# Ledger of designs, part 8: VH-VL binders against b0r0t1r1705to1887

Target 1, 183 residues: b0r0t1r1705to1887
Amino acid sequence: RLRVLADVSGSMYRFNGVDGRLERSMEAVCMVMEALESYEHKFKYDITGHSGDGFDIELVRCDKVPKNNKERLKVLKTMHAHSQFCMSGDYTLEGTEHAIRELAHEEADEHFVIVLSDANLERYGISPDRFARVLTSNPQVNAFAIFIGSLGDQADRLQKTLPAGRSFVAMDTKEIPQILQQI

## First folded at step 19 (VH-VL)

Design z3
Fold by ESMFold2, look of step 19:
Structure z3 (fold): chain C 183 residues (1-183), chain A 120 residues (1-120), chain B 107 residues (1-107)
Amino acid sequence: as target 1 above (183 residues)
Amino acid sequence: QVQLVQSGAEVKKPGASVKVSCKASGYTFTDYYMNWVRQAPGQGLEWMGEINPYSGNTYYDEKFQGRVTMTRDTSISTAYMELSRLRSDDTAVYYCAREGNYGNYAFDYWGQGTTVTVSS
Amino acid sequence: DIQMTQSPSFLSASVGDRVTITCRASQSISSYLAWYQQKPEKAPKRLIYKASTRQSGVPSRFSGSGSGTEFTLTISSLQPEDFATYYCQQYWRYPLTFGQGTKLEIK
């Protein structure tokens, strides 16, 4: 069982013109949907967003996964629209913790949580130490972070802080399918 | 209601060990991190470390690594802190403190404290 | 390690007074700050977490503010039961650290 958590906060919309962050996040979600399409026999998955409105923003239901480009585009349009109109705030830690706790109670052989995130956790007021602890908080749930964006000292520092094998850097969203295979 | 009840006061000699217990009630013991904090006479609060009671995983302040061991017994909802090779400057009140969750990672409930006195 | 410095270390005030206590962090801790009240020979009691969120059951005269490196605890109208020692604590980064305390006494 697999849950992917994406950032659809207002800052993703507001700063997209500066660094393309919302576009990269939408591309990452699209790559995840495409990569998992051929694994439907192995994975039951959903995709949930987090923003100032909360951390249960439904993007992809596990019983209604998109099967074509039209359906995938609707998911991306939902991300874009939500980020434009949501309340201010960030719930990355809360959303990740909630996803881990919720999946731990589901009946499945294995449980995975994947968090798609920007390496600038500290800029968002997100403690890297607390995020690392949340990712490893339940040994029954395998939780991972995929950092999307250009490499810099911020990404390098985060990989040193986070548990080994629990963080990956995607300099280009095209790397995401390969990273998912490593997980 | 949430309660944390600690073991009674201890008097120890230098070089000995002490093990303080903290029995939790009124909540699901394994859902919340447990922290240990000490306070020397007339001094402030000093964090010692934490334990995830679900997994048993711990993280200690470097000042205590090698001397502190934090454990738990989930069948009786009890956390333990053991401090070895005691010195006179380990004389303090030792508290267990429950940490919140979902971003609320400060300590919402505290035990009554256990006085440990180290003297010859 | 993140050092937490409180000021003042000692404060004398009268019932009904407005009191502010300041806590400064040696580096940014965002809003990962809590305030505790401790009476003599008693365990600390949490008043505020996330810099400004009052714990349920804490009287409304207690309020917290701040972000980054500077934080304040305000008691808007002192009551007799408020005379205690107050501690700030950061939980942004290991090791977790406390301020040295502010002892608030009756004038």
Scores: ipSAE 0.614, ipTM 0.854, lowest interface PAE 1.6, mean pLDDT 84
Fold by OpenDDE, last read:
Structure z3 (fold): chain C 183 residues (1-183), chain A 120 residues (1-120), chain B 107 residues (1-107)
Amino acid sequence: as target 1 above (183 residues)
Amino acid sequence: QVQLVQSGAEVKKPGASVKVSCKASGYTFTDYYMNWVRQAPGQGLEWMGEINPYSGNTYYDEKFQGRVTMTRDTSISTAYMELSRLRSDDTAVYYCAREGNYGNYAFDYWGQGTTVTVSS
Amino acid sequence: DIQMTQSPSFLSASVGDRVTITCRASQSISSYLAWYQQKPEKAPKRLIYKASTRQSGVPSRFSGSGSGTEFTLTISSLQPEDFATYYCQQYWRYPLTFGQGTKLEIK
């Protein structure tokens, strides 16, 4: 059982013109969907988003995963639209906590939570220490963070604050499938 | 409805150990981190550490590392804080405090406190 | 460790007064700040968390503001039951740390 948590907060849209963070996030989600396509028989996965509107925004349901590029595109469009019109706020911690808690109650051989983040946690008022705590809050759930397109320095700093082996840096979204394989 | 009830006052000699209990009720015990905070007479609040009642994982302030042990018994929704090698400056009121979750962090509920007196 | 410094340490005021207590962090803690009220021989009570969110049941006369390194607790109109010691606390980084406290006394 796998849950991917994506940031679809307003800041993703607002600053996309500056650094392309929303586009990278969308691309990352797309890479995840593509990577998991051939493993649907092994993994039951869903994708949820967090924003100022909440921490359980449905993007992909376990029973309705995208089967083609058209369906994947719909997911991305949903992400884009949501980030554009959602209330301000970031629920990375809440979303991660919720994902872990919910997943822990589901029957599976293994539980995974993958948090896709832009590695700008501090700038968004997200405590790295708190994030680290949340990621390790349940030993039955393997929670990881993938920092996408982050500046090397920021990513390195975050990795130092996070438990060893619980964070990955993807400078290129194309690295995400490989990262997923490592998890 | 949420209640944290701590054990009674303790009088200990230097070098001894004290174990304070905190029984939680009115909520799911394992869903909230439990913290311990102490307050010396006439002094401020000092955070000692936290425990995840679900996993049993703990994090202590470095000041208390090696002397403090936080545990829990989920079957009776009780958290414990044991402080060893007691010194006179450990004399204080010790509080258990629940930390909220889902963004509602910091300590939303407190025990009534346990007075621990260390004297020769 | 993040040091939290409150000001003033002591404050005398009268009923009806507007009271402001300041808390400064040695580094940015974003909005990870809580305010507590403690009366003699009682456990602390959380008033504010996330810098400005009022705890349920806390009177509206209590308000919190600030972000980053400077925070304030304001009591718009002091009531007799408000005379107590107030503490700020950061939970941005471990270890968690408190301010030294502000004792609010009757003038």
Scores: ipSAE 0.916, ipTM 0.958, lowest interface PAE 0.5, mean pLDDT 95
Fold by ESMFold2, last read:
Structure z3 (fold): chain C 183 residues (1-183), chain A 120 residues (1-120), chain B 107 residues (1-107)
Amino acid sequence: as target 1 above (183 residues)
Amino acid sequence: QVQLVQSGAEVKKPGASVKVSCKASGYTFTDYYMNWVRQAPGQGLEWMGEINPYSGNTYYDEKFQGRVTMTRDTSISTAYMELSRLRSDDTAVYYCAREGNYGNYAFDYWGQGTTVTVSS
Amino acid sequence: DIQMTQSPSFLSASVGDRVTITCRASQSISSYLAWYQQKPEKAPKRLIYKASTRQSGVPSRFSGSGSGTEFTLTISSLQPEDFATYYCQQYWRYPLTFGQGTKLEIK
């Protein structure tokens, strides 16, 4: 059982023209949907979002996984529209905690939570120590972070703060399928 | 109603150990981190460490690493803090404090405190 | 370690006064700051978390503000029960640290 969290906050929309953050998030979600397209017999997955309006925003339901390009585009349009109209606010910690607690109660052989995030957590008001603690808060749920964007000193520091094997850096969104295979 | 009830006052000699208990009620014990904070006479508050009651995992301030052990018994909703190799400057009131969830990681409920006196 | 410095350390004021206590962090803690009130021989009580969110049951005369490295606790109209020691606390990074305290006494 696999849950992927994506940021659909208003700040993702508002700063997208400056650094492409919403586009990267949408590309990452698209790559996840494509990478898992043929693995539904092995993985039951969903994709949820977090924003200033909440941290349990349904993007892909596990019983309604998109099967074609039109359906995947609809998911991306939902992300774009939500980020455009929602309040600014980062709920990465809250969303991750919620996902871990919710998945711990589902019957499955293994539980995975994957958080798609920007490596610059401190700039966005996300404590690296608190994020690391949330990722390791429940031994029954394997929680991971995939940091999307350029490698830098901040990404290196985050990987040293997080437990080994719990964080990955994607230089480009095309690396996401390979990273998912490692997980 | 959330309550944290701590064990009674202790008098110890240098070199001994003390174990303070903190019994929780009124909430799901394993859903909230428990922290320990001490206060020497006439001094401010000093964080000692935390425990995840669900997993038993701990994190300690470096000042106490190697001397402090935090544990819990989930069957009786009780957290414990043990401090070994006591010194006279460990004389303080020791508090357990519950941490909130979902980004609210400050301490929302405190025990009444346990006075530990270390004297020769 | 993140040092938390409160000012003033001691404050004398009259009932009805507006008082402000400042807390400075040695590095940015975003809004990961709480304020506690402690009366003699009692456990601390949380007043504010996330820099500005009032704890349920805390009177509206208490307010918090700030982000980054500078924070304030304001009591808009001081009451007799407000004479206590006040502590700020950061929870941004381990180890968690408190300010040294501000003792508020009546004139």
Scores: ipSAE 0.610, ipTM 0.859, lowest interface PAE 1.4, mean pLDDT 83
Fold by ESMFold2, look of step 20:
Structure z3 (fold): chain C 183 residues (1-183), chain A 120 residues (1-120), chain B 107 residues (1-107)
Amino acid sequence: as target 1 above (183 residues)
Amino acid sequence: QVQLVQSGAEVKKPGASVKVSCKASGYTFTDYYMNWVRQAPGQGLEWMGEINPYSGNTYYDEKFQGRVTMTRDTSISTAYMELSRLRSDDTAVYYCAREGNYGNYAFDYWGQGTTVTVSS
Amino acid sequence: DIQMTQSPSFLSASVGDRVTITCRASQSISSYLAWYQQKPEKAPKRLIYKASTRQSGVPSRFSGSGSGTEFTLTISSLQPEDFATYYCQQYWRYPLTFGQGTKLEIK
């Protein structure tokens, strides 16, 4: 059982013009949906968003996973629209913690939570130490972070702070399918 | 309704060990990290470390690494802190403190404190 | 380690006064800052978390503000029961650290 978390906050919309962060998040979600298409028999998955409006914003339901490009584009349009109109605030830690606790109670062989995030946690006011702790908070849930963006000291420091094998850096969203296979 | 009740005062010799208990009630014990904080006489607060009661995983302040052990027994909702190789400057009141969750990671409930006196 | 420095260390004030206690972090801690009140021979009690969010049951005369490296606790109209020692605490990075404390006494 697999849950993917994506940032759909208002800051993603507001700063997209300067660094493309919303576009990268949407590309990452698209790559996840495409990568999991041939693995649907092995993985029951959903995708949720977090923003100033909350941390359990449905983007893809596990009983209505996209089967074609039209349905995948609808998911991306939902992300875009939500980021444009949501309340101010960040819920990355809360959303990750909620996903881990919720999946721990589901019946499955293995439980996975994957957090798609910008490597710039500190600029979002997200403590790297607290994020690392949340990812490892429940041994029954395998929680991972995929950091999407340009390499820098921030990404390198985050990988050293986070548990080994629990964080990955994607310099380009095209790397996401191979990263998912490593998980 | 949340209560943290600690074990009674201890008097120890230098070189000994002490184990302080903290019994939790009024909440789901395994849902909240437990922290230990001490306060020497007339001094401020000093964080010692934390334990995840669900997994048993710990993180200690470097000052106590190698001397402190934090454990728990989930069947009786009790956390423990053991400090070994005691020195006179370990004389303090030791508190357990529950940490909030969902981003609220400051300490919302505290035990009554356990006085540990280390003297020759 | 992130050092937390409170000022003043000691404050003498009268009932009804407005008092302000400042807490400085040696590096940015965003809003990962809590304030505690401790009366003699008692455990600390949380007043404020996330820099400005008041704990349930804490009187509205207590307020917190700040982000980054500079934080304040304000008591708008001091009451007799407010004479205590106040501590700030960061929970942004390990190890968790407290300010040295501010003792608030009656003038």
Scores: ipSAE 0.621, ipTM 0.861, lowest interface PAE 1.4, mean pLDDT 83

Design z3
Fold by ESMFold2, fold request of step 22:
Structure z3 (fold): chain C 183 residues (1-183), chain A 120 residues (1-120), chain B 107 residues (1-107)
Amino acid sequence: as target 1 above (183 residues)
Amino acid sequence: QVQLVQSGAEVKKPGASVKVSCKASGYTFTDYYMNWVRQAPGQGLEWMGEINPYSGNTYYDEKFQGRVTMTRDTSISTAYMELSRLRSDDTAVYYCAREGNYGNYAFDYWGQGTTVTVSS
Amino acid sequence: DIQMTQSPSFLSASVGDRVTITCRASQSISSYLAWYQQKPEKAPKRLIYKASTRQSGVPSRFSGSGSGTEFTLTISSLQPEDFATYYCQQYWRYPLTFGQGTKLEIK
């Protein structure tokens, strides 16, 4: 059982023109949907968003995963529209904590939570120590972070702070399918 | 009503150990981290460490690493802190403190405190 | 380790006064700051968390502000029950650390 968390906050919309962050998040979500399409018989997955409106924003339901480009485009349009009109705020820690607690009670062979993020946790006011603690808070849930962005010392420093094997760097969103295979 | 009730005062000699208990009620014990904080006479507050009651996982301030052990018994909703090789400067009031969750990670409820006196 | 420094360490004030207590962190802690009140012979009581969010049941005369490295606790109209020691605490990074305390007494 797999839950993927994506940032659909207002800052993703507001700063997208500066660093392309919303476009990267949408591309990452698209790559996840495409990568898992051929594994639907092995994985029950959903994708949820977090923003100032909360941390349980449905983007992809596990019983209605997109099967074609038209359906995937609807997901991306939902992300774009939500980020444009949502309340201000970030719920990365809260959303990750909620996902881990919720999945821990579901019956499955394995439980996975994957958080899609860029490497600027401290800049967003997110404590790396608190994030690391949340990722390892429940031994029955395998929680991971995938950092999407340009190569630099920021990603290397975060990988040293976070638990070993719990963080990955995708310099291009096209790397995401192979990172998912490693997980 | 959230309540944290600690064990009674202790008098110990240097070199001994002490184990303080903290019984929780009024909430789901395993949903909230438990922290231990001490306060020497006339001094401020000093964080000692934390335990995740769900997993039993702990994190200690390095000042106490090797001397402190934090445990819990989920069947009776009780957390424990044991401090070994006691010295006179370990004389303090020891508190258990519940940490909030979902971003509220400061300490929202405290036990009444347990006075530990270490004297020769 | 993040050092938390309060000022003043001691403050004398009268009922009805507006009082401010400051807390400085040795490095940025964003808004991961709490304020506690402790009366003699009693456990601390949380007043504020996330720098500015008042704990349920805490009177509105208590307010917190600040972000980054500098924070303030303000009591807008001091009451007799407010004479106590106040501590700030960061929870941004391990180990968790407290300020040295500010004792507030009747003038």
Scores: ipSAE 0.609, ipTM 0.858, lowest interface PAE 1.4, mean pLDDT 83
Fold by ESMFold2, last read:
Structure z3 (fold): chain C 183 residues (1-183), chain A 120 residues (1-120), chain B 107 residues (1-107)
Amino acid sequence: as target 1 above (183 residues)
Amino acid sequence: QVQLVQSGAEVKKPGASVKVSCKASGYTFTDYYMNWVRQAPGQGLEWMGEINPYSGNTYYDEKFQGRVTMTRDTSISTAYMELSRLRSDDTAVYYCAREGNYGNYAFDYWGQGTTVTVSS
Amino acid sequence: DIQMTQSPSFLSASVGDRVTITCRASQSISSYLAWYQQKPEKAPKRLIYKASTRQSGVPSRFSGSGSGTEFTLTISSLQPEDFATYYCQQYWRYPLTFGQGTKLEIK
């Protein structure tokens, strides 16, 4: 069982023209959906978002996984529309914690949570120590972070703080399928 | 409704150990980190460490590493803090404090405190 | 370790006064800052978390502000029951640390 968290906040839309952050997030979600295509018998997955409006925003339901490009485009359009109209705010810690707790109660052989994140955690007011603690808070849930489009010392610092194999850096979203295979 | 009730006062000699208990009620014990904080007479607050009651995992302030052990018994919703090789400057009130969830990681509920006196 | 320094260490004020207590961190802690009130022989009580969010049940005369390295707790109209010691605490990075405390005495 697999849950992916994506940022759909208003700040993602507002700053997208400066650093392309919303576009990278949408590309990452698209790569996840494509990488997991045809693996429904092995993975039961969903994708949720977080924003200033909350941290449990459904983007992909596990019982209605997109099966073609048309359906995947609808998911991306939903992300774009939500980010355009919602409040600014980050719920990365809250959303990750909620996902881990919710999945721990589900029946499955293994539980996975993957957080798609901007590596500049401290700039966004996210404590690296607290994030690391949340990721390792439940031994029965395998939680991972994929840091997208960043070369910052903060991604390196978090990777050195967590046990090997708990965080990954994707310099380009095209690396995401390879990273998913590692977990 | 949330309540943290600690064990009674202790008097110990230098070199001994003390174990303080903290019984939780009114909430799901395993959903919230438990912290231990002490306060020497007339002094400020000093964080000692934390325990995840779900997993039993701990993290201690360096000053207490090697002397402190934090444990819990989930069947009776009770956290424990044991401090060994006591010395007179360990005389203090010891508090358990519940940490909030979902980004609210400051301490929202505190036990009444347990006075530990270390004297020769 | 992140050092938390409060000022002043002691404060004497009259009922009805506006009082501010400051807390400075040795490095940025974003808004991971809480304020506690402790009356003599009692456990601390949380007043503020996330730098500015008031705990439910805390009188509205208490407010917090600040981000980064400088934070303030304000009591807009001091009451006799506000006699206490006030502590700030960062929860941004291990080890968790408290300010040394500010003892507020009512004149």
Scores: ipSAE 0.559, ipTM 0.834, lowest interface PAE 1.8, mean pLDDT 82

Design z4
Fold by OpenDDE, look of step 20:
Structure z4 (fold): chain C 183 residues (1-183), chain A 120 residues (1-120), chain B 107 residues (1-107)
Amino acid sequence: as target 1 above (183 residues)
Amino acid sequence: QVQLVQSGAEVKKPGASVKVSCKASGYTFTDYYMNWVRQAPGQGLEWMGEINPYSGNTYYDEKFQGRVTMTRDTSISTAYMELSRLRSDDTAVYYCAREGDYGNYAFDVWGQGTTVTVSS
Amino acid sequence: DIQMTQSPSFLSASVGDRVTITCRASQSISSYLAWYQQKPEKAPKRLIYKASTRQSGVPSRFSGSGSGTEFTLTISSLQPEDFATYYCQQYWKYPLTFGQGTKLEIK
């Protein structure tokens, strides 16, 4: 059982023109969907977004995963639209915690939570230490963070703070499939 | 009613160990982190460490690393803090404090405190 | 470690006064700041968390503000029961750290 968390907060849209963060996020989600396509028979996955509107924004349901590019595009459009019109706020920690808690109650051989995040956690008022704590909050659930588009120095700092093997840095979204294989 | 009830006062000699208990009630014990904070006489508050009651994972302040051990018994919703190799400057009131849900951090519920006196 | 510095350490005021206590962090802690009230021989009580969110049951005369490195606790109209020691705390980064405290005494 796998849950992917994506940031679809207003800041993603608001600052997309500056640094392309929403586009990167959407690309990341797309890469995840593509990467997982070949494994759908092995495990169930869903994708949930978080924003100022909440941390349970449905992007992909485990019983209805995208099967083609058209459906994947629809997911991306949903992300874009949501980020554009949602309330301000960030629920990365809450969303992660919620995901971990929910998955822990589902029957599976293994449980995984993957958080797609910008490496600039601090900019959004997210404590790396607290994030680390959340990721390790339940031994039954293997929670990981994939930081997208992070600067090398920021990435290094985050990796030092986060538990070993629980964080990955994707400088390019194209690296995400390989990262997923490592998990 | 949510409450934390701590064990009674302790008097110890230097070099000894003390184990303070903190019994939680009124909430799901494993859903909240338990922190320990001490306060020397006439001094401020000093964070010692935390424990995840669910996993048993701990994080200690480096000042206490190697001397402090935090544990829990989930069956009785009780957290424990053991401090070894006691010295006079360990004389303080020791508090357990619950940390709220993620997003609402800091310590919203405190125990009544346990006075630990270390004297020759 | 993040150092938290409160000012003033001691404050004398009268009932009805507006009181302001400041807390400064040695580095940015975003909004991960809490305020506690402690009365003699009692455990601390959380008043404010996330810099500005008032704890349920806390009177409206208590307010918190600030972000980054500068934070303020304000009591709009001091009441007799408000004379106590106040502490700020950061929970942005381990280890968690407290300010040295501000003792609010009756003038």
Scores: ipSAE 0.409, ipTM 0.806, lowest interface PAE 1.3, mean pLDDT 92
Fold by ESMFold2, look of step 20:
Structure z4 (fold): chain C 183 residues (1-183), chain A 120 residues (1-120), chain B 107 residues (1-107)
Amino acid sequence: as target 1 above (183 residues)
Amino acid sequence: QVQLVQSGAEVKKPGASVKVSCKASGYTFTDYYMNWVRQAPGQGLEWMGEINPYSGNTYYDEKFQGRVTMTRDTSISTAYMELSRLRSDDTAVYYCAREGDYGNYAFDVWGQGTTVTVSS
Amino acid sequence: DIQMTQSPSFLSASVGDRVTITCRASQSISSYLAWYQQKPEKAPKRLIYKASTRQSGVPSRFSGSGSGTEFTLTISSLQPEDFATYYCQQYWKYPLTFGQGTKLEIK
């Protein structure tokens, strides 16, 4: 059982022109959907978003995974529209903790949470130590972070504080399918 | 009603060990990190470390590494802190303190404190 | 380690006064700051977390503000029950650290 968590907060929309963050997040979600379609027989997955509006914003349902580019585009349009209209606030820690707790109660052989994130956690007001702790908080749930960005020393710091194999850096979004296979 | 109840006062000689218990009630014990904080007479608060009651994983302040052991028994919702090779400057009140959740990781519930006196 | 410095260490004030206690971090802690109240021979009680969020049941005369490295706790109209020692605490980075305390005494 697999949940992918994406940031659809208002800051993703507002600062997209500065650093392309919303575009990268949408590209990452698209790559995840494409990568996982070859594994649908092995994984029951969904994709949820977090923002000031809540921790469980439905982007992809387990029973309605997209099968073509038109359906995937609809998911991306939902992400874009939500980020425009949601309330302010970043809830990465809360959303990740919520996802881990929800999956821990589901019946499955294995539970995975994958958090798609920008590597600059401190600039977002997210403590790297606290994020690392949340990812390892429940041994029944295998939680991972994929950091998306061309450059950044923040992901290297977080990788030093996590057990080996719990964080990954994607220099661009095309690396995401390979990273998911490692997981 | 969330509550933490600690074991009673202890008097120890230098070189001995002490083990303080902290029994939790009114919440799911394994959902919230437990911390230990001490306060020497007339002094401020000093963080010692934390334990994840679900996994048993711990993190200690470097000052106590090698002397402190934090454990728990989930069947009775009880956390423990053991401090070894006691010295006179370990005389303090020892508190257990629960974190909140969902980003609220400051200590929202405290035990009543356990006085440990170390004297020859 | 992140050092937390409170100012002042001692404060004398009268019932009804407005009181401000400050806390400075040696490096940015964003808003990962809590305030505790401790009365003699009692355990601390949390007043504020996330720099400005009041704990449920804490009177509205208590307010917190600040982010980054400088933080304040304000009591807008001091009551007799507010005479205590106040501690700030950062929870941004290990090890967790407290300020040295501010003892608030009746004048």
Scores: ipSAE 0.563, ipTM 0.834, lowest interface PAE 2.0, mean pLDDT 83

